# Ledger of designs, part 4: VH-VL binders against Mucin-19 (Muc19)

Target 1, 175 residues: Mucin-19 (Muc19), of Mus musculus (Mouse) (q6pze0r851to1025)
Amino acid sequence: STCHVYGEGHFRTFDGESYSFDGLCQYTFLEDYCGQENGTFRILIESVPCCENGLTCSRKVIVTFQDQNIILQDGKVTAVQTAESTDCRERSANLYSIHTVGLYLIVKLLNGIILIWDKYTKVSVILDPSWQNKVCGLCGNNNGDLKDDFTTRHSSVAAGALEFANSWKTSQECS

## First folded at step 4 (VH-VL)

Design m9 (from n2 with heavy chain D60R; framework fv_necitumumab)
Fold by ESMFold2-Fast, scan of step 4:
Structure m9 (fold): chain C 175 residues (1-175), chain A 123 residues (1-123), chain B 107 residues (1-107)
Amino acid sequence: as target 1 above (175 residues)
Amino acid sequence: QVQLQESGPGLVKPSQTLSLTCTVSGGSISSGDYYWSWIRQPPGKGLEWIGYIYYSGSTRYNPSLKSRVTMSVDTSKNQFSLKVNSVTAADTAVYYCARVDYDFWSGPYFDYWGQGTLVTVSS
Amino acid sequence: EIVMTQSPATLSLSPGERATLSCRASQSVSDYLAWYQQKPGQAPRLLIYDASNRATGIPARFSGSGSGTDFTLTISSLEPEDFAVYYCQQYSNWPLTFGGGTKAEIK
């Protein structure tokens, strides 16, 4: 299934719900923690303005997977270690692959998640079927039911898109 | 304008794989503006959605087909294809390919359809 | 899966009459509903999307209405070419599902 965001916060969830939300903070786009400590990944997004008037020019994407942060910013991909590795095997370096197809940067994670970025505002995530009903965030819960896609961080169904999206802020220090 | 055309064998033996290709003209699959779908219709019966594919290779399938379905895309030929494994007489149907309007605001619904191709499963 | 029920199964009318076709969803589909027309031996043709928006090239005599679970396709004055099978389709929940069809036939 596929989730997208583009432009000034135009979202389409995995289950097909469309909404608009133009936030100024960092938000959880997709994760499998869903209020628990036993998660394996997070995908975070931030709007990057290109003008002083606050219009979104680009999106920064941060993927936390295993002990690595993969950062998509300024048309490039960088990876940094988030925790000290106790494993020096070669295979631990191959947890993901990066491809360029035309204007798109594609990050394929070993866990079956594909992230597509146009180096600007459009971010898409493709999940394999093993992730059905195991995720949460701005992309929805991927359970095949559009009417509960506005499930908040607190496991309630939001009355509207603003309440839904605000529940997925990762920081309360920004407006 | 946009046209879709199905092609493939009209007769498939039980237990074998049904394989069909849809050729798109008047529009580009690689543009990323649309999804692409297969729908089938057994003779004298209604419509059943099979699945869709995006130019990136992303797919969604109808669970009722019990994982017998695979779709693929070939952007260099402007084609997308369907494989249905382990076919039985119940898979006898007219198979349609269709363009999916699945915009950020609406869909998925099917705005242009191929003419359909009858596939008979028989020994 | 959401079950789509169309009624009547067959509608017998004369040219010039008004046709009203019903489609009911087993649960709310909001306005995520499309209507298709299928003539014998032909592929379906999109008529209406988002419950009430006419597709490009569709005559004004076709109109859609409804929301939630109850939907109606209306043909204000039947032309000879309108005698066909009509299908509704929901796109509120996976998998996508179609109604069983309503056949409009000449009386």
Scores: ipSAE 0.000, ipTM 0.477, lowest interface PAE 15.0, mean pLDDT 81

Design q2 (from q1 with heavy chain I50Y; framework fv_patritumab)
Fold by ESMFold2-Fast, scan of step 4:
Structure q2 (fold): chain C 175 residues (1-175), chain A 122 residues (1-122), chain B 113 residues (1-113)
Amino acid sequence: as target 1 above (175 residues)
Amino acid sequence: QVQLQQWGAGLLKPSETLSLTCAVYGGSFSGYYWSWIRQPPGKGLEWIGYIDHSGSTRYNPSLKSRVTISVETSKNQFSLKLSSVTAADTAVYYCARGPDYDILTGPYFDLWGRGTLVTVSS
Amino acid sequence: DIEMTQSPDSLAVSLGERATINCRSSQSVLYSSNNKNYLAWYQQNPGQPPKLLIYWASTRESGVPDRFSGSGSGTDFTLTISSLQAEDVAVYYCQQYYDTPYTFGQGTKVEIK
């Protein structure tokens, strides 16, 4: 299954819910922590305004593993490691691969997650079926049930998209 | 050279909680998974679980309801608690180090503690 | 769970002769994206913890004598001791680290004839 966001915050979750939310903070797009400490990855998104009216012109994407950050920004991919050693080079190469198909930049992660970026506002994630009911964030929980796709960071079900999306801010100081 | 020192109570009665600690000397705590592995007398090895420097844990599903592994990063120590013990938990318990090469696949174990014999008898 | 099966359970070999131990996994431990086998071998002497000999199916740990070698791929693996020495009398275990729970073979006891 697929989840995407494009334009000024048009989202479609893995379970098929569509909603709109145009926040300017950093948000958890997808992760497997879900309130626990034994998670393995996070995908974070930020809207980048470039127009006079503050419209979203691009999205920055950050993919995090234990000591590896993959940053998609300004049409480019940058990999950053918190551990600064030559031993990390082989590990980094084994964790992901990057491909270009037409105008799309594709990041394939070792864990069965495929991230597709048009270098602009559109970000899509394709999950291996083994991720059924193991994820959370703005993409929903991938459990096949539309009714609980608005599950917040605090494991409650929000009545609307605004409360749902705001619960996935990485910093509560941002408005 | 890096060494693992382990300690804890070796004699328990059924229903008690097993508690063991492992300390890391002479090396970095980060960059590794820190595991507990047990071996019943005359039998093979069974992986119990691991913890990394951030406190992230993974447990053997057969033991998950009874196992807690915790870390004291400031002391370079990690500990095992196994609740509701029975005679089947009698084993030598080892702490072990594994390199953190793969997030979704496990470690091999390049450094082992000396082992602690835990006997559970009525 | 991935089940690891070793053969034989015990092996008696004369000093200087070749010893061969086999290990089979119930499913492949070869990861296609990096072409690595997530398989390790350990030596355990009486009263001591296991000692790592081989990782990634064929890579010798630092300090391990070159008479020890690992081979195989996918589901079938072999540990070979080319010329058995007296200090090689031990129990040997294979281990997969491809998936949780990480599992070991039942062990192969190597002794001198």
Scores: ipSAE 0.000, ipTM 0.461, lowest interface PAE 17.5, mean pLDDT 81

Design q6 (from q4 with heavy chain D52Y S56Y; framework fv_patritumab)
Fold by ESMFold2-Fast, scan of step 4:
Structure q6 (fold): chain C 175 residues (1-175), chain A 120 residues (1-120), chain B 113 residues (1-113)
Amino acid sequence: as target 1 above (175 residues)
Amino acid sequence: QVQLQQWGAGLLKPSETLSLTCAVYGGSFSGYYWSWIRQPPGKGLEWIGIIYHSGYTRYNPSLKSRVTISVETSKNQFSLKLSSVTAADTAVYYCARGEYDILTGYFDLWGRGTLVTVSS
Amino acid sequence: DIEMTQSPDSLAVSLGERATINCRSSQSVLYSSNNKNYLAWYQQNPGQPPKLLIYWASTRESGVPDRFSGSGSGTDFTLTISSLQAEDVAVYYCQQYYDTPYTFGQGTKVEIK
């Protein structure tokens, strides 16, 4: 199906598991590295709190794909090259398309991944079927089985959402 | 009418590198995926790999260590290189066009094929 | 890898009669999220490249005669030629594009009795 997060950390995985987690760090929403070096993409999320009460007012999304960082922040999208010295700019042309439809920003990646952002807290990802059993992160592993949707970065099955989500922090320096 | 024309070396010795080129005429090269598929004499079809006009590739894992597909967008061409060939690589090699919207793997337009024979 | 198996390997049918070719995938090629079967059928005449007949299991490619139809879902698929014509003598291949590597069936040769 679809994976999404909205509001104060309300998640629904590809296989249909729902959980809540409202962390302050950067987390791997979806990737195909899954503990290996041979991955091709990452989608990272970070909650941006409201000044007053600490409520999540928006989410920042970072997509890393083919030496590109696509950053969704402050209602806008910015794309930057990560490997300037190799002169890969021409090879990275047309790796994705961006559309604004109503209040949504849609990013379609050539690898069959569609990212939908409401420019606030809701982030949704739609995968083509070739990504079955090849992904991991807060969205789960997209294998059609609810029982192992809490697969951690260390390839174990977490007992609860907190342990699961904390395993997908991108930095141990963040509490 | 869109046509695919392909060419390259037809006779190779074991250990050499196979090099084939496919050119797109009469239609848009950009916005499509382009593939190589091969067929050994008297046998079925084997997908080799796919490339988008930007250079993004996906390869058959059985061939991934030996295969490179590249594009030359200024000439509306894409090419296959397959290293360390053996007699098992003897086949007719086809270039083909895939769906243009998002990655999908059915092929609606095919080149005529190039017979590649590997023998000493 | 998803393995594609066709049956029969060869089929002899009289002109004007129905020809039926079966294709089985080792894994479902139906994507529940969009309810599409990632399955295509090709026709290959001697000395020519394959020609696309059917995609999404049942959608006929433009220019393909209406006597060709595809059916099935999940793991079991059928290509039907309702009234065989002389030009239909060929080898037919099914192909899955649900996952890479894309894989083809071994082929079914259709001949006239």
Scores: ipSAE 0.007, ipTM 0.570, lowest interface PAE 9.9, mean pLDDT 83

